VH-VL binders against q9c0h5r722to879. Designs and how they scored, part 9

Target 1, 158 residues: q9c0h5r722to879
Amino acid sequence: WSSESIKKPMIVTSDRHVKKEACELFKLIQMYMGDRRAKADPLHVALEVATKGWSVQGLRDELYIQLCRQTTENFRLESLARGWELMAICLAFFPPTPKFHSYLEGYIYRHMDPVNDTKGVAISTYAKYCYHKLQKAALTGAKKGLKKPNVEEIRHAK

## First folded at step 24 (VH-VL)

Design k10
Fold by OpenDDE, fold request of step 25:
Structure k10 (fold): chain C 158 residues (1-158), chain A 121 residues (1-121), chain B 111 residues (1-111)
Amino acid sequence: as target 1 above (158 residues)
Amino acid sequence: QVELVQSGAEVKKPGESLKISCKGSGYDFTYYWIAWVRQAPGKGLEWMGIIWPSDSYTRYSPSFQGQVTISADKSISTAYLQWSSLKASDTAMYYCARISLYRTYGAFDIWGQGTLVTVSS
Amino acid sequence: DIALTQPASVSGSPGQSITISCTGTSSDIGAYNYVHWYQQHPGKAPKLMIYDVSKRPSGVSNRFSGSKSGNTASLTISGLQAEDEADYYCSSYTSSDTLFVFGGGTKLTVL
């Protein structure tokens, strides 16, 4: 977990657009998690995050690794919960790449153990939910069609 | 004791409808994709489609899109494959299989015993 | 229609080592390490023997091994035994709408 912005993508990329968007994405993640001043209500922040991941394929693995970062050693319980929630939301719209699947799966799986639960947040419950969503998303693929994610879909994905 | 058990052999005529089943046991049926695979007599394996039993989301091979319907009833851990109107060319062995995504991607790790479907006039 | 290419048949004597090839494209075998091998005895359902190019499920003999180079995956069976006589199919995850593709199968005869 970090309270600071990132200056470059966590995953090496040569795509300039991805590089730029990765930094913005991280800020949005922080906003949703409550670690940064939000420019909009959480629902719309999540929508923007999901839309970025949905529309930019090269940003998806970056998105998930950023969520892993922000849910690791995060002692802000509300923030932590929101991070996992956001992961679940994103998984409703797009999976990680097949090559990144094992990493994300492993990360989620490790957090399914109740030993990881904190005083006020049942992380294992969030993780189990994400695990289920990941398994589905893997073969579902990204949301089909030309219509971007919408607020109602975000609500349903929570 | 993880297994998939399929319904028995079927003998049908062209034009008839058919629905065969695949029941899972020994694991949480809602956490794994189920695939259907066709094997015509003396031929190889053909992927037909998949279903997510939790909400019955399906994907089909382009070759089988619109030709069959895959469904599931998670309450009894059962997946189905059905035809509205059988053709002689549908004669084949049909397998259901569990798809593993745990530390792998798309391995069919558990197979049913197969259902032989014979379509002849 | 996407298909993986396997030799129709291979043969070997007991104790020998044989290799079955599986050739795909840059969109399947060449794109991922998600090649799987299945063994099918006559009248039986397929059985997973190798997954992810070279990994063995529990209970599968260490005589079975897998590898990949470029767009071609290979299944090697060492110390060939009579019980190994079967059809072998490769499969791969693909980046197309055909999520999974199988090879045409290879008949292995133990002489």
Scores: ipSAE 0.936, ipTM 0.963, lowest interface PAE 0.5, mean pLDDT 96
Fold by OpenDDE, last read:
Structure k10 (fold): chain C 158 residues (1-158), chain A 121 residues (1-121), chain B 111 residues (1-111)
Amino acid sequence: as target 1 above (158 residues)
Amino acid sequence: QVELVQSGAEVKKPGESLKISCKGSGYDFTYYWIAWVRQAPGKGLEWMGIIWPSDSYTRYSPSFQGQVTISADKSISTAYLQWSSLKASDTAMYYCARISLYRTYGAFDIWGQGTLVTVSS
Amino acid sequence: DIALTQPASVSGSPGQSITISCTGTSSDIGAYNYVHWYQQHPGKAPKLMIYDVSKRPSGVSNRFSGSKSGNTASLTISGLQAEDEADYYCSSYTSSDTLFVFGGGTKLTVL
């Protein structure tokens, strides 16, 4: 977990667009988690995050690794819960790349142990939910069609 | 023990409808995709489609899209493959298989014993 | 209809080593390390022997091994035994609407 912004993508990339968007994406994640002042309500912030990951394939793995970062050694319980919630939301719209699947799966799986639960936050419950969504998303693929994610879909994915 | 058990052999005539089943046991049926695979006599394996039993979301191979219907009943851990109108060319062995996505991507790690479907006039 | 290319048949004597090739494209075998191999005895269901190019499931003999170079995956069976006589199919995940593709199968005869 970090309270500071990132200056470069967590995953090395040569794509200039991904490089630029990665930093902005991280800020949005922080906004949703409550670690950064938000310019919009959480639902709309989540929509923006989901839309970026949906529309830009090269950002998907970056998005998930950023979520992994922000849910690791995060002692802010509300922030932590919202991080996992955002992961679940994103998994409703797109999976990680097949190459990155094992990493994310492993991360989620490790957090399914109730030993990780803290007072007020059942991380294992969030992780189990995300695990199920990941398995489905892997072969479902990204949301099909030309219609972007919408607020209603975000609400249902939560 | 993790296993998939399929319904028995079927002998049908052209034009008849058919629904065969695949029942899972020994694991949480709602956490794994189920695939159907066709094998015509003396031929190779052909992927037909998949289903997510938790909500019955399906995907089909283009070759089988509209030709068959895949469904599931998670309450009894069972997946189904059905035809509205059988053809002689549907004569084949049909397998269901569990798809593993755990530390892999798309390995069919558990197979049913197969259901032989014979369609003849 | 897309398919992976396998030799129709291979043969070997007991104790020998044989290799079965599986050739795909840059969209399947060349794109991922998600090539799987299945063994099928006559009248039986397929059995997973190798997954992810070179990994063995529990209970599968270490005589079975896999590798990949470019768009071609290979299954090697060392110390060939009579029980190895079967059909072998490769498969791969793809990024197309055909999520999974199988090879045409290879009949292995133990002489």
Scores: ipSAE 0.935, ipTM 0.962, lowest interface PAE 0.5, mean pLDDT 96
Fold by ESMFold2, look of step 24:
Structure k10 (fold): chain C 158 residues (1-158), chain A 121 residues (1-121), chain B 111 residues (1-111)
Amino acid sequence: as target 1 above (158 residues)
Amino acid sequence: QVELVQSGAEVKKPGESLKISCKGSGYDFTYYWIAWVRQAPGKGLEWMGIIWPSDSYTRYSPSFQGQVTISADKSISTAYLQWSSLKASDTAMYYCARISLYRTYGAFDIWGQGTLVTVSS
Amino acid sequence: DIALTQPASVSGSPGQSITISCTGTSSDIGAYNYVHWYQQHPGKAPKLMIYDVSKRPSGVSNRFSGSKSGNTASLTISGLQAEDEADYYCSSYTSSDTLFVFGGGTKLTVL
């Protein structure tokens, strides 16, 4: 977990668009989790995050590693719950790449043990839900067609 | 005691309909994709399609799109493969299999015993 | 249709080691380590023997091993036994719309 901005993506990439978008994505994740001030309501912040991951394929693995970072050793309980919630929302729209699958699957699986639950946050329940979503997403792929996520789809995914 | 148990062998005539079943037990049926695989007599394995039993979302191999219907009833942990009008060329062994994504990607780790479908006049 | 090429048959004597090849493309075996091997005895369902190139499920003999180089995966059976006589299929995840592909199968004969 960090309260600070990032200057570089978590994952080394040669795509200059991905590099720039990774730093902005981290700010949006912090805003959804309540760790950065936001003027937009949480639903529209989640929409922006999901839209970036859906539309920029090279950003998907970065998005998930940023969520893993922000849910690891996070002692702000509301922030922690929102981080797992945002992961579940994104998994409704797109999977990580096949090459990143093992990393995210392992991360989520490790958190499914109730020993990870903290006072007021049932992390294992969130992780189990994310695991189910990941397994479906892996063989479904990103939501198809010529449309991006919209507000009603974000609300349904929650 | 994880297993997939398929319905029994079928002998049918061309033009008849058929629905065969695959029942899972010993695990949470809604956490795994189920695949259907065809094996014509003396031939290899051909992947037909997959289903996510939790919501019945399906994907078909391009070779089988429009040829069969895959469905599931999660309340009884069962997946189905069905034909509206059988052809003699549908004579084959049909397997269901569970797809694992646990520390792997697309391994068919549990197989049903197979359902032999024979279509002849 | 199949996209993975396997030899139609291979043979070996008891105690020998044999290797079955599985050749694909840069879109499947060349792109991912999600190559799996299945054994099928006559009249029986296939059984997963190797997954992710080289991993063995619980209960599978360590005589079975797997490897990959470029677009070709290999299944090696050491200490060949009569009960190893079966058909062997490889499969792979692919980045194409077909999702999975199987090899045509290899009949292993133990002499």
Scores: ipSAE 0.770, ipTM 0.897, lowest interface PAE 0.7, mean pLDDT 89
Fold by ESMFold2, last read:
Structure k10 (fold): chain C 158 residues (1-158), chain A 121 residues (1-121), chain B 111 residues (1-111)
Amino acid sequence: as target 1 above (158 residues)
Amino acid sequence: QVELVQSGAEVKKPGESLKISCKGSGYDFTYYWIAWVRQAPGKGLEWMGIIWPSDSYTRYSPSFQGQVTISADKSISTAYLQWSSLKASDTAMYYCARISLYRTYGAFDIWGQGTLVTVSS
Amino acid sequence: DIALTQPASVSGSPGQSITISCTGTSSDIGAYNYVHWYQQHPGKAPKLMIYDVSKRPSGVSNRFSGSKSGNTASLTISGLQAEDEADYYCSSYTSSDTLFVFGGGTKLTVL
């Protein structure tokens, strides 16, 4: 977990668009989780995160790495719950790449044991839901269409 | 204890319909993709299609699109393979298999015993 | 239909080591380590012997091992035994519309 902004992506890339979007994405993740001030409501912040991951394929693994990082050693319980919630939302729209699948799968799986639950936060319940979504997404692929994710789809994913 | 059990052998005539089944036990059926795999006599393995039993989302191999119907009933942990009109060329062994995405990607880790379908006039 | 290339047959004597090759492309075996091997005895269903190039499921003998170099994966069986006589298939994930591809199979004969 970090309260600070990042200046470069977690994954090394030569794509200037991905580099810029990775730093902006981290701010949006922090805003959804309540760790950074936001002017937009959480639903629209989640929509922007999901839209970026959906539209920029090279950003998908970075998005999931950032979510893993922000849910690891996060002692802000409300923030922690919202981080897992955002992961579940994103997995409804696109998977990580096949190369990253095992990392994310292992991360989610390790959190499915109720021993990981904390006061008022049932992390294992979120993790089980994420695991189910990941397994389907892996062989389904990204949600296809000419339209970006919309508000109703985000509400359904929550 | 994890098993896939398929329905028995079938002998049919061209033009007849057929639905064969694959029942899973010993695990949560809704957490794994199920594949159907064809093996013609003396030939190799061909995957036909996959289904996500939780919502019945299906995806077919291009060679089999429009040739068969794959479905599931998650309440009884069962997947199905169905033909509306059998052809002699449908004579083959048909396997169901579970696809693992647990610390791997696309391993067919559990197989049913197979259902022999014979189509002749 | 896309297939991985395997030799049609291979043979060896008891106690020897044999290797079965599986050649694909930079879009499957060359791109991912999701290469798997299956053993099929006559009249039986396939059984997963090796997954992710070199990993063994529980209950599979350590005489079975796997490796990969470039676009070619290899299954090696050491200390060949009569019970190893079977057909062997490789498979790989691919990101194309075909999703999975299987090799044509290799018949292993123990002399």
Scores: ipSAE 0.750, ipTM 0.887, lowest interface PAE 0.7, mean pLDDT 88

Design k10
Fold by ESMFold2, last read:
Structure k10 (fold): chain C 158 residues (1-158), chain A 121 residues (1-121), chain B 111 residues (1-111)
Amino acid sequence: as target 1 above (158 residues)
Amino acid sequence: QVELVQSGAEVKKPGESLKISCKGSGYDFTYYWIAWVRQAPGKGLEWMGIIWPSDSYTRYSPSFQGQVTISADKSISTAYLQWSSLKASDTAMYYCARISLYRTYGAFDIWGQGTLVTVSS
Amino acid sequence: DIALTQPASVSGSPGQSITISCTGTSSDIGAYNYVHWYQQHPGKAPKLMIYDVSKRPSGVSNRFSGSKSGNTASLTISGLQAEDEADYYCSSYTSSDTLFVFGGGTKLTVL
């Protein structure tokens, strides 16, 4: 977990545009989780995160790595719950790449044991939902969808 | 134990309809994709399509799109393969298989025993 | 309908080692390590023997091993036994519309 901004993506790249998009994505994740000030309501912040991941395939693995980072050793219980919630929302719209699948699957699977639950946060329940969504997403359509996410789809994915 | 059990062999005439079944047990049926695989007499394996039993989302191999219907009833842990009008060329062994995405990607780790479909006049 | 290329048949004597090849393209075997091997005895369903190139499911003998180089995967059976006589199929995940592709199969004969 970090309260700070990042200056470069978690995945190594020399592309200045990709670096900027990854850093902006991290700010949006922090905003949804309540670790960064935001004017927009949580639903619209989630929409923006999901839209970036859906639209830009090169950011999908980065997005999930950032979510893993922000849910690891996060002792801010509301932030922790929102981080897992955002992961579940994003998995409704796009999977990680096939090469990254095992990393995210392993991360989620480790959190499915109730011994990981903290006071007021049922991490194992979130992890089970994320696992189920990940398994479906992995083989749902090899190609991009035709329409971007909208507010109603985000509300349903929660 | 984890198993897939298929319905029995079928002998049909051209033009008849048919629906065969695949019942899973020993695991959570809604957490795995189910595939249908065809093997014509003396030939190799061809996947036909897959289904996500939790919501019945279906994806077909391009070769079989529009040729068959795949469905599931998650309340009884069962997947189905059906034809509206059988042809002699549909004579084959049909397998259902579970697809694993646990520490792997696309391994068909559990297979049903097969259903022999014979179509002749 | 597109298949991975396997030899039609391979033979060996008891105790020997044998290798079955499976050749694909840069969009399947060349792109991913999601190559799997299945054994099928006559009249029986296929059985997963190797997954992800070289991993064995529980209960599969360590006489079975796998490897990959470029667009070609290989299944090796050491200490050949009569019970190994069967058809062997490879499969791969692919980025194409077909999602999965199977090889045409290799009949292994134990002499």
Scores: ipSAE 0.766, ipTM 0.897, lowest interface PAE 0.7, mean pLDDT 89
Fold by ESMFold2, fold request of step 25:
Structure k10 (fold): chain C 158 residues (1-158), chain A 121 residues (1-121), chain B 111 residues (1-111)
Amino acid sequence: as target 1 above (158 residues)
Amino acid sequence: QVELVQSGAEVKKPGESLKISCKGSGYDFTYYWIAWVRQAPGKGLEWMGIIWPSDSYTRYSPSFQGQVTISADKSISTAYLQWSSLKASDTAMYYCARISLYRTYGAFDIWGQGTLVTVSS
Amino acid sequence: DIALTQPASVSGSPGQSITISCTGTSSDIGAYNYVHWYQQHPGKAPKLMIYDVSKRPSGVSNRFSGSKSGNTASLTISGLQAEDEADYYCSSYTSSDTLFVFGGGTKLTVL
């Protein structure tokens, strides 16, 4: 977990667009989790995160790594719960790449044991939900269609 | 004991409909994709399509799109393969299989025993 | 997509080692390590023997091993036994609409 901004992506890349978007993505993740002040309500922040991952395929693995970072050793219970919630929302719209699948699957799987639960946050329940979403997403692919995610789809995915 | 148990052999005439089943037990049926795989007599394996039993989302191999319907009833842990109008060329062994994405990607780790479908006039 | 290429048959004597090849493209075997091998005895369902190139499921003999180089995966069976006589299929994940591709199968005969 970090309360600070990042200056470069967690996945090394030479793509300048991905580098810039990764730093902005981290801010949005912090905003959704309540770790950064936001002018937009959480639902619209989640929409922006999901839209970026859906539309910019090169950001998908980075998005999930950032979520893993922000849910690891995160002792702010509301933030922790929101981080897992955001992961589940994103998995409703797009998977990680096949090469990254094992990393994310392993991360989620490790948290499915109730021994990882923290008072007031049932991490294992969130992790089971994310695992189920990940397994479907892996062979479904990103949500199809010409339209980006919208507010009602985000509300449904929560 | 994790297993997939399929319905029994079928003998049909061209033009008839057919629905065969695959029942899973010993695991959470809604956590794995189920595939249907065809094997014509003396031939190899061809995957036909997959289903996510939790919400019945399906995806078909391009060769079988529009040729069959895959469905599931998660309340009884059962997947189905059906034809609206059988052809003699549909004569084959049909397997259901579980697809694993646990520490792997696309391994067909559990197979049903197969359902032989014979279509002749 | 095009089926993975396997030899139609291979043979060996008891105690020998044999290797079955499975050749694909840079879009499947060349791109990912999600190559799997299945054994099928006559009249029986396929059984997963090797996954992810070289990993063995619990209960599969260590006489079965796998490897990959470039676009070609290989299944090696050491110490051939009569029970190994079967058809062997490879499969691979691919990022196409076909999701998976299977090889045409290889009949292993133990002499």
Scores: ipSAE 0.746, ipTM 0.890, lowest interface PAE 0.8, mean pLDDT 88
Fold by OpenDDE, last read:
Structure k10 (fold): chain C 158 residues (1-158), chain A 121 residues (1-121), chain B 111 residues (1-111)
Amino acid sequence: as target 1 above (158 residues)
Amino acid sequence: QVELVQSGAEVKKPGESLKISCKGSGYDFTYYWIAWVRQAPGKGLEWMGIIWPSDSYTRYSPSFQGQVTISADKSISTAYLQWSSLKASDTAMYYCARISLYRTYGAFDIWGQGTLVTVSS
Amino acid sequence: DIALTQPASVSGSPGQSITISCTGTSSDIGAYNYVHWYQQHPGKAPKLMIYDVSKRPSGVSNRFSGSKSGNTASLTISGLQAEDEADYYCSSYTSSDTLFVFGGGTKLTVL
């Protein structure tokens, strides 16, 4: 977990667009998690995050690794819960790339152990939910069609 | 202990409808993809489609899209494959299989014993 | 139909080592390390023998191994035994609408 912004993508890339979007994406993640002042309500922030991941394939793995970062050693319970919630939301619209599947799966799986639970946040419950969402999303693929994610879909994905 | 058990052999005539079943046990059936695979007599394996039992989301191979219907009842850990109108060319062995996505991508790790469907006049 | 290419048949004597090839494209075998191998005895269901190119499921003999180079995956069976006589199918994940593709199958005869 970090309170500061990232200066470059966590995953090395030569794509300038991805580089720029990655930094912006991290800020949005922080906004949703409550670690940064938000410019919009949480649902709309989540929508922007989901839309970025949906529309830019090269940003999906970056998105998920950023979520992994922000849910690792995060002692802000509300922030932590929101991070996992956002992961679940994103998984409703797109999986990671097949090459990144094992990494994300492993991360989620490790957090399914109740030892990770606190009185304030049942991390294992969030992780189990995300695990099933990941398994489904893997073969479902990204949301199909030309219609972008919408607020109603975000609300339902929570 | 983990297994898929399929319904028995079927002998049908062209034009008849058919629904065969695949029941899972020994694991959480709800959160594993189930695939259907066709094998015509003396031929190879053909992927037909998949289903996510928790909400019955399905995907089909383009070759089988509209030709069959895949469904599931998670309450009894059962997946189904059905035809509205059988053809002689549907004569084949049909397998259901569990798809593993745990530390892999798309391995069919558990197979049913197969259901032989014979369609003849 | 989309299919991976396998030799129709291979043969070997007991104790020998044989290799079965599986050739795809840059969109399947060449794109991912998600090639799987299945063994099928006559009248029986297929059995997973190798997954992810070279990994063995629990209970599968270490005589079975797998590798990949470019668009071609290979299954090697060492110390060939009579019970190894069967059909072998390769399979690969693909990101297309045809999520899974199988090879045509290879009949292995133990002489």
Scores: ipSAE 0.935, ipTM 0.960, lowest interface PAE 0.5, mean pLDDT 96
Fold by OpenDDE, fold request of step 25:
Structure k10 (fold): chain C 158 residues (1-158), chain A 121 residues (1-121), chain B 111 residues (1-111)
Amino acid sequence: as target 1 above (158 residues)
Amino acid sequence: QVELVQSGAEVKKPGESLKISCKGSGYDFTYYWIAWVRQAPGKGLEWMGIIWPSDSYTRYSPSFQGQVTISADKSISTAYLQWSSLKASDTAMYYCARISLYRTYGAFDIWGQGTLVTVSS
Amino acid sequence: DIALTQPASVSGSPGQSITISCTGTSSDIGAYNYVHWYQQHPGKAPKLMIYDVSKRPSGVSNRFSGSKSGNTASLTISGLQAEDEADYYCSSYTSSDTLFVFGGGTKLTVL
């Protein structure tokens, strides 16, 4: 977890668009988690995050690794819970790439152990939920069609 | 133990409908995709489609889209494959299989014993 | 449609080592390490023997191994035994609408 912004993508990429969007994406994640002042209500912030990941294939793994970062050694309980919530939301719209699946799966799986639970936050419950969503998303693929994610879908994904 | 058990052999005529089943046990049926695979006599394996039993979301191979219907009843850990109107060319062995996504991507790690479907006049 | 290419048949004597090839494209075998191998005895269901190119499920003999180079995956069976006589199918995840594709199968005869 970091309270500071990232200066470059966490995953090495040659895609200039991904490079440009990665830092902004991280800020949005921080906004949703409550670690940064939000420019909009949480649902709309989540929508923007989900829309970025949905529309830009190269940004998906970056998105998930950023969420892994922000949910690792995060002692801000509300922030932590919201990070996992955001992960679940994103998984409703797109999976990580097949190459990144095992990493994300392993990360989620490790957090399914109740030993990770803290006073006030049942991380294992969030993780189990994300695990289920990941397994489905893997073969479902990204949301099909040209219709972008919407707020109602975000609400349902929580 | 983890296993998939399929319904028995079927002998049908062209034009008849058919629904065969695949029941899982020994694991949480709602956490794994189920695939259907066709094997015509003396031929190879053909992927037909998949279903997510938790909410019955399905995907089909383009070759089988509209030709069959895959469904599931999670309350009894059972997946189904059905035809509205059988053809002679549907004669084949049909397998269901569990798809593992744990530390892999798309390995069919558990197979049913198969259901032989014979369609002839 | 997409398909994986396998030799129709291979043969070997007991104790020998044989290799079965599986050739795909840059969009399947060449794109991922998600090639799987299945063994099928006559009248039986397929059995997973190798997954992710070279990983072996528990209970599968260490005589079975897998590798990949470019768009071609290979299954090697060492110390060939009579019980190894069967059909072998490769499979790969694909990024297309055909999520999974199988090879045509290879009949292994133990002489």
Scores: ipSAE 0.936, ipTM 0.962, lowest interface PAE 0.5, mean pLDDT 96

